VHH binders against Stonin-2 (STON2). Designs and how they scored, part 2

Target 1, 311 residues: Stonin-2 (STON2), of Homo sapiens (Human) (q8wxe9r568to878)
Amino acid sequence: EEEITVDVRDEFSGIVSKGDNQILQHHVLTRIHILSFLSGLAECRLGLNDILVKGNEIVLRQDIMPTTTTKWIKLHECRFHGCVDEDVFHNSRVILFNPLDACRFELMRFRTVFAEKTLPFTLRTATSVNGAEVEVQSWLRMSTGFSANRDPLTQVPCENVMIRYPVPSEWVKNFRRESVLGEKSLKAKVNRGASFGSTSVSGSEPVMRVTLGTAKYEHAFNSIVWRINRLPDKNSASGHPHCFFCHLELGSDREVPSRFANHVNVEFSMPTTSASKASVRSISVEDKTDVRKWVNYSAHYSYQVALGSIW

## First folded at step 15 (VHH)

Design p6 (from n1 with L99S A107Y I110Y)
Fold by OpenDDE, look of step 15:
Structure p6 (fold): chain B 311 residues (1-311), chain A 121 residues (1-121)
Amino acid sequence: as target 1 above (311 residues)
Amino acid sequence: EVQLLESGGGEVQPGGSLRLSCAASGFTFSDYYISWYRQAPGKQREWVSIISEGGDTNYAESVKGRFTISRDNAKNTLYLQMSSLRAEDTAVYYCARDSGDYVEWDYFDYWGQGTLVTVKP
């Protein structure tokens, strides 16, 4: 059976403010990938919710794809694969192409704006330095203002959440321990019921704690990485914050660098969603009526949360 | 400050032609979608035409084939060539800039003061 799959992937990048996590700046890159198994030379037409197409759509009923959004978007900086007739696009805004056979390829990409006012969750991070003691604490809470979070029944999760706290190179050794199997990174202790605040920690070894997920120093990122498989957590109340805590006591020979992390890096994916609200409205395959058509949506978020003043 | 200034309006007979201009300043003109809107007396403002940064266009059904939107990025100017004008085209015409934020199809956040087009015998 002949088929064509359209993958719409959004890449969100940006910077958010400390505290309220307002989006200070962002970019959304939408990438459309095609995988088709079509016999012969197939000419395909892809219809998006492009504002320049609105009112001009000539689509067969069988080519209409179901969509949940009624919004129309502005495409910016469109780039196309060589198999796309760009002249046709500029003349009619029809995305006409001859797909590569049995090969997943990027058909096109364009810039869009973020469709939401808030990100899926907020991250509040506090840092404190007291002499040779350094503490980092974060509170993660799901955002009520994010559309996918409004209905628990249809809630779209954040997957593979990664929160990275850059570690000064001078501190890296403090998070490493020698074991029989070699050098290993100190891992956070998990305490699901813990509420972190002012904690007195004694000892020279770093202490890390999380209420959800795992945390450890990862050399690949030169950061303490807090990993959470899925948000929201099914075992936690929607309003319950998740916490990360790290305490480090520096030796007398170590100074707190002036350039302690001024931001936290956040990364995660969301399935079935679009950050841009770009939607495939139609897929047409010329001279073919029995083509299975699929559309998949996904979004990846990568942004920095500003910490403001170092101390 | 973002500014849009429409010009070129006036009185014209039915079947006549008129060219409107919109001078833009205070922003990178070439980065934005720009639209023409119009508001007839006693009616709501309606979208007329839009042009992308790249020059691709779309039109309201009521003006298709009669109006042509264009832009000169070097001059930071938007144009609307109107032909075969009708009495129902009488309105104040506005140019509007894309906000850059995600909103609905016809959302623009900056408007000019408008220029009056009157089509009458």
Scores: ipSAE 0.735, ipTM 0.885, lowest interface PAE 0.7, mean pLDDT 89
Fold by OpenDDE, fold request of step 19:
Order: structure tokens, then C-alpha cells, then sequence
Structure p6 (fold): chain B 311 residues (1-311), chain A 121 residues (1-121)
């Protein structure tokens, strides 16, 4: 059976404020990938929720794809694969193309704006220095303002959440321990019932704690990485904060830099949804009536959360 | 400060032509989609036409084939060439910049004072 799959992949990048996690700057890149198994020379037409198409759609019933959004978007800085007839696009805003056979390829990309006012969750981070002691604490909470979080039944999860705290090179040694099997990174203790505050921990060894997920120093990122497989947590209330705590005692206060980090890096993916609300409204394959048509949506988020001074 | 200033309105006979202009300032004109709206007396504002940064266009069904939207990015100016004007085209015409990339046909973040087009019956 012949088939065509359209993948709409959004990439969100930006900078978020420290306190209220307001988006200070961002951009969304939408990439559309095609995978088709079509016999012969197949001419395909893709219809997006492009405002320049609105009201001018001529689509067969069989070519209409289900959409979850009624919004129409502006496409910016469109770039196309060579198999796309760009003249047709500029004249009619129809994406006409002859797909590569049995090969996934990027058909087009464009920029647009983020569809939401807030990110799926907020991250508040506090840093403190007391002499030679450094503490970092974070509180992660699901955002009520994010549309996907409003209805638990239609909740779209954040997957593979990665929160990275840049670590000065001088501190790396404190997070590594020698074992019989070699050098290993200190791992955070998990305590789901714990709440963290501004408390000092006694002892010479660094202390890391998380209420969810795992945390350890990862050399690949030169960071302590807090990893959470999925948000919201199925075993916690939606509004329950998830916490990260790190306490480090340095040899002297001279080893304390003026700044631990200027920002925390956050990354995660969301399946079945888009950041842009770009949607495939139609897929047409010329001279073919029995083609299976699929549309997949996904979004990847990567942004920095600004931190204040540790002093 | 973002500013939009419409001009070119006036009285015209049915079947006549008129060209509206919208002078933009205070932002990078070439980076934005710009739309024309109109509001007839006693009616709600309606979308008329939109043009992308690159010059691709869309029109309301009521003006398709009669109106032509264009832009000169070098002059930061939007145009609306109106032909075959009808009485129902009588309205105050506004140029508008949309906030964000979602189009709400009843919403724009910046607009001018408008220019009146009167087509006599």
C-alpha cells in the first residue's frame, strides 16, 4: 500500500527570565519532513494553515487531514527542498513537490512564533554562597498557563527533560569519586517526599538531592544534569513542585567564583504537539486515490533560564 | 514608536479606482506581514487583504480580482490599489500589523487612523 508521512517538527529556542520564567526572546523553527512510498512519479500537494491560503483552499474530501487547531499562521523565511516548485508556492501558496522515494527528507522549513504565552513548566533556581559553601536549589512546577496542561485527559507530556547547571571546571573534581570500577560521578539521592530550603549540610562531600528523576555531573555537558523522563509526574499532583538541591563545600572561599552560572539550560521534547501550531490541513497525491496519509507533530524545546548572582 | 499612516482615501464613483497608501515607521517594515482592514458604517471591521514580507498576498473574497495589495519595503509603504469600486466598498480603510504569527481577522496590534473611501451609489 502506498503511503506518505508528513512530520512537522518544531524547534523552540529562547531565553527565559529568572523569576517568573517569562520568555524574553525566542524563535521557533518548523521543519517539515516527508517520507513517502509512492509508485511512479507522484506529484504531491501539501496544505498548511498558512494565512495566505485561508479562504482559497481547493481540496478534495479525501485529502483533508484532521487538525486540532483553527489558527492560521504566518510563515517566515521559507526554505524549500529542491523538489518543491517554489514558483507555484509564491503564486498560490500551494506546496507542490515530487517527493524522494522511500527516503525521509526535509521538504521545507520556516520560522514562526511560539503559540503559547508560557512554557510547559517553570523553573526557579536559587543560588547561595556562605563562605566556602555553595548551594543551588531549583523548583520545577508545571505551568497552568500552558494549554496542554489544562486538561489532564489531553495532557501532552514533556519527555526527556534535561536541566543543566554549568559547573566550573575547578569544581568538577568534587563531583567525581573513585571506585573499584573507575571514576564515577556523584549521583543525587532521590527523595520524593523531600522539600528543600536554604539549609546547610554538614560534611565535606557534596550533596545532591532530587525529588524526581536523577542528577549527576555529566562531562559531556560540563554540567550537573538533572534528568526527568517525563513531566508531569504521574505519581505527583500536577501542582507539586519538583526540586533539585546541590550543596558544595569548597576548600576555601577563594575557590568560589563570582558566578556559578549565568543561566541554566533546559531541554525537553513534546510529542504529538507543536510549538508553532503549524498544521497540515491537506495532503494530495496526484492520480492516486488509495494512499495512506499520516501526519506527525513534535516539538523540541531548548532554552536558557537566567540566573542571578550567587553573591 | 510603531506608526502607521493611511492616505489616499476620497470620494469615487462606482466603477472607479483609488489607490491607498500606508506609511509605516518605528519598526522593520520588511519583516512583517501587513494587512488592510476596512470598517463600513454600522458594520464590524473586516479583513481585506494581507501581504507577506516577500510579497505573497491573500484577499477577502469580496475584493478578490478588484483590489491589489502591494508593498515597497524600501519606502516602508503599503499600497492598496482598488478598482471596480462598489458602494459596499465604502469604509474607513486601515493598515494593520498583526501581533505574532497568528491571524485573527478582527485583531491587529498596530493600525493607523484610517482613510475614508466613499463610493457614491
Amino acid sequence: as target 1 above (311 residues)
Amino acid sequence: EVQLLESGGGEVQPGGSLRLSCAASGFTFSDYYISWYRQAPGKQREWVSIISEGGDTNYAESVKGRFTISRDNAKNTLYLQMSSLRAEDTAVYYCARDSGDYVEWDYFDYWGQGTLVTVKP
Scores: ipSAE 0.792, ipTM 0.914, lowest interface PAE 0.6, mean pLDDT 91
Fold by ESMFold2, look of step 15:
Structure p6 (fold): chain B 311 residues (1-311), chain A 121 residues (1-121)
Amino acid sequence: as target 1 above (311 residues)
Amino acid sequence: EVQLLESGGGEVQPGGSLRLSCAASGFTFSDYYISWYRQAPGKQREWVSIISEGGDTNYAESVKGRFTISRDNAKNTLYLQMSSLRAEDTAVYYCARDSGDYVEWDYFDYWGQGTLVTVKP
């Protein structure tokens, strides 16, 4: 059976402010990949929700695809695989191509602005340095303003959430001992009467506690990494923050860094969503009527949350 | 400071023509989609036309074939050539720099003061 699959993947990157996570810088790179199993040299057309073709689409009814949005977007810095007729695109905004045989390839990429006012969750982080004592604390809350969070029945989760706290080189020796590399949220949950700092052994042993997921130092990133498999957590009440806490007492004033890291790195994926609102409105394969057509969407987010110099 | 200054409006008889201009300053004009919008008395503002960085255009259905948008990046100027004007085209016309991902009134971050076009009944 003949078929064509269109994969639309959005990559969000940016910088957000501390506290309220106001988006300070952002952009979305969208890559569209094609995998096709078509007989002969089949000429294809891809229809996107490009504002420059709104109202001018000429598409057979059989080629119309279910759409995820009624909105129209602006494409910037379009780049194409060699199989795309770029002259046609530049003259008429038509994406005309002859796909590679049975080979997944990147058809095109382009940039858009982020289609939302907020990110799926906020991360607030406070740091303090008091003598040889260093504390880092974060609060994570789901954002009610993000479109995928508005209806609990259609909510799309953030998956494989990774929050990375860069560790100054002076601190790395304090995190290489087995007893201080990480703790899991289940330990904090099981210890119902303990506060975050109250069960710590005094001295140089750091305490890391989380209310969800796990946290440990990971050499691959030179960072403490807070990992959460899925947000929102189905076992947690809406509105209550998920917390990370780290307390470290350094051995001397010389081990206190002259500055703390200025950012935390946040990374996660959202399946079946679009950060750009890019949407495949049509797929045409010449005049063929019996081609199976599939469209998949996904978004990946990777951004920095500013911390400032609060110690 | 970003500025957009419309000009070229006036009174015209039905079937007549006008050319609107929008002088842009305070930003890199060639990096932006730029749009024309209009607001008739007692109505909400509506989209008229848009032009990309590279000069690709689109138009609202009500003005297709009668209006032509263009830009001169060397002069940082946007134009709207209007022909075959009708009474329904009477409105204040605005140019807008598009900083968002939607073609909707509330998503543009900078607007001009507008220029009035009146097509006599």
Scores: ipSAE 0.363, ipTM 0.741, lowest interface PAE 2.9, mean pLDDT 80
Fold by ESMFold2, fold request of step 19:
Structure p6 (fold): chain B 311 residues (1-311), chain A 121 residues (1-121)
Amino acid sequence: as target 1 above (311 residues)
Amino acid sequence: EVQLLESGGGEVQPGGSLRLSCAASGFTFSDYYISWYRQAPGKQREWVSIISEGGDTNYAESVKGRFTISRDNAKNTLYLQMSSLRAEDTAVYYCARDSGDYVEWDYFDYWGQGTLVTVKP
């Protein structure tokens, strides 16, 4: 059972603007890990969609891997494990290595420019304060400019979406472990019972509503966390926004801090290298013809959506 | 404002040589991959060569071994040394800042005015 597995993982981080989520700052790092079970000394070659090797690939047909893209990418700041022959790479752009046996290790890492003009979805957030009443509302919309959203037959989902709303320390005592199931209607619920001027002391539980996923306060993050398993949602109309709403009545307007957090945190994963478009085009193992070859692709996104002051 | 200005074109005999230059301004030249493209009369533009910020190069098959791309980051200048020229090399040559993470001919927006190379029959 000789085999080699290549894991290619993107890590996107950045900052996006309020409202339209224009990318203000971004950083894409791709790591490639190898796990191999090969007998004897096995010299391996890895072929990426590196623009500097386009048209110069010399590979056997049995070494060609199915690709996820026709794009060619520009690699920046390549760094390698000691098992890679760096002189060969610098002379010919060939990634030549002798893998560690039965040990998962990072073969290389590199940076790219984010390969899309937009993120897969946008998040707009509005906040308001009326006396001791605080409201937060967000609208999430899928971006039609993101390549994975254009063709439903080839659509690649965002998975395990987590949107975190930092909660001021003064408010932590007002939260419980609550979970709110989705409600797809955008209409405000008129019978929530929150109003300015009711009683001077109110420790009422916050009212939270979502049209998709769940929302609850999580102490691990000191945040209200809106969780969505998968976007786009299969049961929602195309283009329909997904909403989060939170209403909190504090015991006194003196508990309202001078400033909310200035950002909302967004995290999710995708089962493809959507940020870099890195792809393994070939895997060669010298002197072996019956090696099982596996390639896995993933991306993790973690970024901040800027907010303005709410007061 | 990104600006690219090609020069060095002219008429040559088959088998001759020319050196093209591209003066770049309005961006940090040393941070970018830079490319040469060409367009023959009545034809679509085609990629000729590319060079990374670190000096690694690649070439279209039709020019490999005959053309050499280079850069001088101190002068913000890209070069294309053309040798063993053939009639089919007759074209307007453009330098381009190759932006983004992938090469797509439909989305290149930073081009010079071009310089004409004519290889006589």
Scores: ipSAE 0.312, ipTM 0.718, lowest interface PAE 3.4, mean pLDDT 80

Design p6 (from n1 with L99S A107Y I110Y)
Fold by ESMFold2, fold request of step 19:
Structure p6 (fold): chain B 311 residues (1-311), chain A 121 residues (1-121)
Amino acid sequence: as target 1 above (311 residues)
Amino acid sequence: EVQLLESGGGEVQPGGSLRLSCAASGFTFSDYYISWYRQAPGKQREWVSIISEGGDTNYAESVKGRFTISRDNAKNTLYLQMSSLRAEDTAVYYCARDSGDYVEWDYFDYWGQGTLVTVKP
């Protein structure tokens, strides 16, 4: 049996505000990949919800794909693989191509606009410095304004959430502990259901705590990395914030750098959703009616939470 | 400050022609999709036509074949050539930058003041 798979991947990048995480800047790059197992010449046509073809689509009924949106989008800065006839696109907005045989490749990419007003969750971070004592707290809350969060029965998770807190080189030694097996990295203790409050731990020993996931220093990122496998957490009560806490006592005031980190990095994926509402409306394969046709959507988010100064 | 200024409206007999213009300032005109909309008395505003930064166009079904959108990026000006006008084309016509910049999340329509087109009975 012959088949063609179209993967639509949105990549959100941007900068969000301190505290309330309002989107200050964003860029959505949409990439479309093709994997096909077709015999013969295999001339194909791809139909997107491009507003410049709205009302002008000419497709066979068997080529129509189910659509989940009535929205039409604007494609900016389209770039194509060499197998696409760009003259046809520029003259008629038809995406005509002969796919590479049995080889996944990027058919095209274009810039789009993020289709939501908010991100799936917010991250609030507070820092304090008292002498050589440094304390960082973060609160993560699911956003009620994000469409996928409004109905818990149809919710699409954020997967492989990674929150990175840049660490000055002077502080790296504070994330190591000696054990009977040698030097070990400090890992956050998990305190499910805890509220960290405003009280600070006094003393010389560093501590990190989370209410969900794990946190440790990761040299590959030069950061403390708070990792959460899935949000919202299906084993936690809805509405409670998820927390990260870190307390350090530095050796002296000289270890406090003159410049603190200005941001926290947030990264995660959302399967089966799009950030832009880009949608495949049709897939045509010349002179074939028995081709299996698949469309997959996914979104990846990578953005900075602007904090001014932290650490 | 983004500004759009429509002109070229007036009264015309059925079957007549008009050419509308929209002078744009305060942004890089050549980087944006630009649209025409219209609003008849007592009706909701409706989309008429759109043109991409590269000159690709699309039209509402009610105006296809009668209206032509174009742009002159050197003059920062959008045009709508209207032909074979009908009584139902009577409306205030607006040009719009039909998406915000990437700094602001909320879509914010930048509209001109409009120009009135009246097709006589």
Scores: ipSAE 0.332, ipTM 0.725, lowest interface PAE 3.3, mean pLDDT 81
Fold by OpenDDE, fold request of step 19:
Structure p6 (fold): chain B 311 residues (1-311), chain A 121 residues (1-121)
Amino acid sequence: as target 1 above (311 residues)
Amino acid sequence: EVQLLESGGGEVQPGGSLRLSCAASGFTFSDYYISWYRQAPGKQREWVSIISEGGDTNYAESVKGRFTISRDNAKNTLYLQMSSLRAEDTAVYYCARDSGDYVEWDYFDYWGQGTLVTVKP
């Protein structure tokens, strides 16, 4: 059985302000990968929701791919694999190519502007230092300004959400515990009903709490990592904040660095091209009628949020 | 400051030709999509044509085969060659720059003052 799979993936990177989480700068890169199993020389044509194609599409009914977006996008800085006929692209905006057989390869990449006004959720983080005590608190809320959050029926989730709080190397020892099985990282206690705004903690041991997900120090990132499998949370109201809390008591105030982390790192994925709104409108394979055609969409977000600090 | 200045408008007879220009300044012209729009009296503004950074183009159905959009990045100038003009082409023509921000069906936030094209016998 002959088949072609098109993977369209957004990569969002950027910097977000500490207040209203406004996007200060961003970059969206969309990459298209192809995996095909086609016998002989199979010339393929790919059509995107390119604004330069709008109204000029010449596609057979059998080659039309289902799409959920009605938007047309502007492609910037297009780069192509060598198997693409770039002249055809510039003349017709059709991506004509002879795929590599049984090999996943990047066919094309391009840049777009971010298709939304806001990110899927906001993150407010407050840091406080009192002598040798350091506290970090975060509040995560779903954004109403993000289109995928407006209609519960068409909502696109954020998956594998990772929020990383950089930790000075000298503090790492405070988040490690010795066990029978060896050294392990301190894990956050989960309390779904908690509100951490006025939480006081006593004692010398580090305390971490979350209302959703898990949190622990991860050496790979040199950070405390708050992980949430999926947003929005099914068991919470859409506007309900999710909270992270960390309290650390150091041996002395001298151990408090003059400059703490100035940002939090956020990373997550979505099962659609939510950043670019790029879509495959058509796939044709010349001289072949029984080809299975697949399109996969995804987006990966990675950005920094400035920290609110009293430093 | 971003500026767009249209010129070349005037009165022409049906079947005639006219070339519009749009002079751009205050930004890196070669990095942006640029479009022509037009607005007839009592009608809504409508998209006419668009050109990418690299010179790839698209046209509204109503002007296909008659209008040609082009650009000279060295001169920071956009052009619209109009031929076989019709009475319905009478409008104020505007050039518009890509906003760099995604807005539904509207990627443009900088407009010129427009130039009037009148097609009449």
Scores: ipSAE 0.794, ipTM 0.908, lowest interface PAE 0.5, mean pLDDT 91

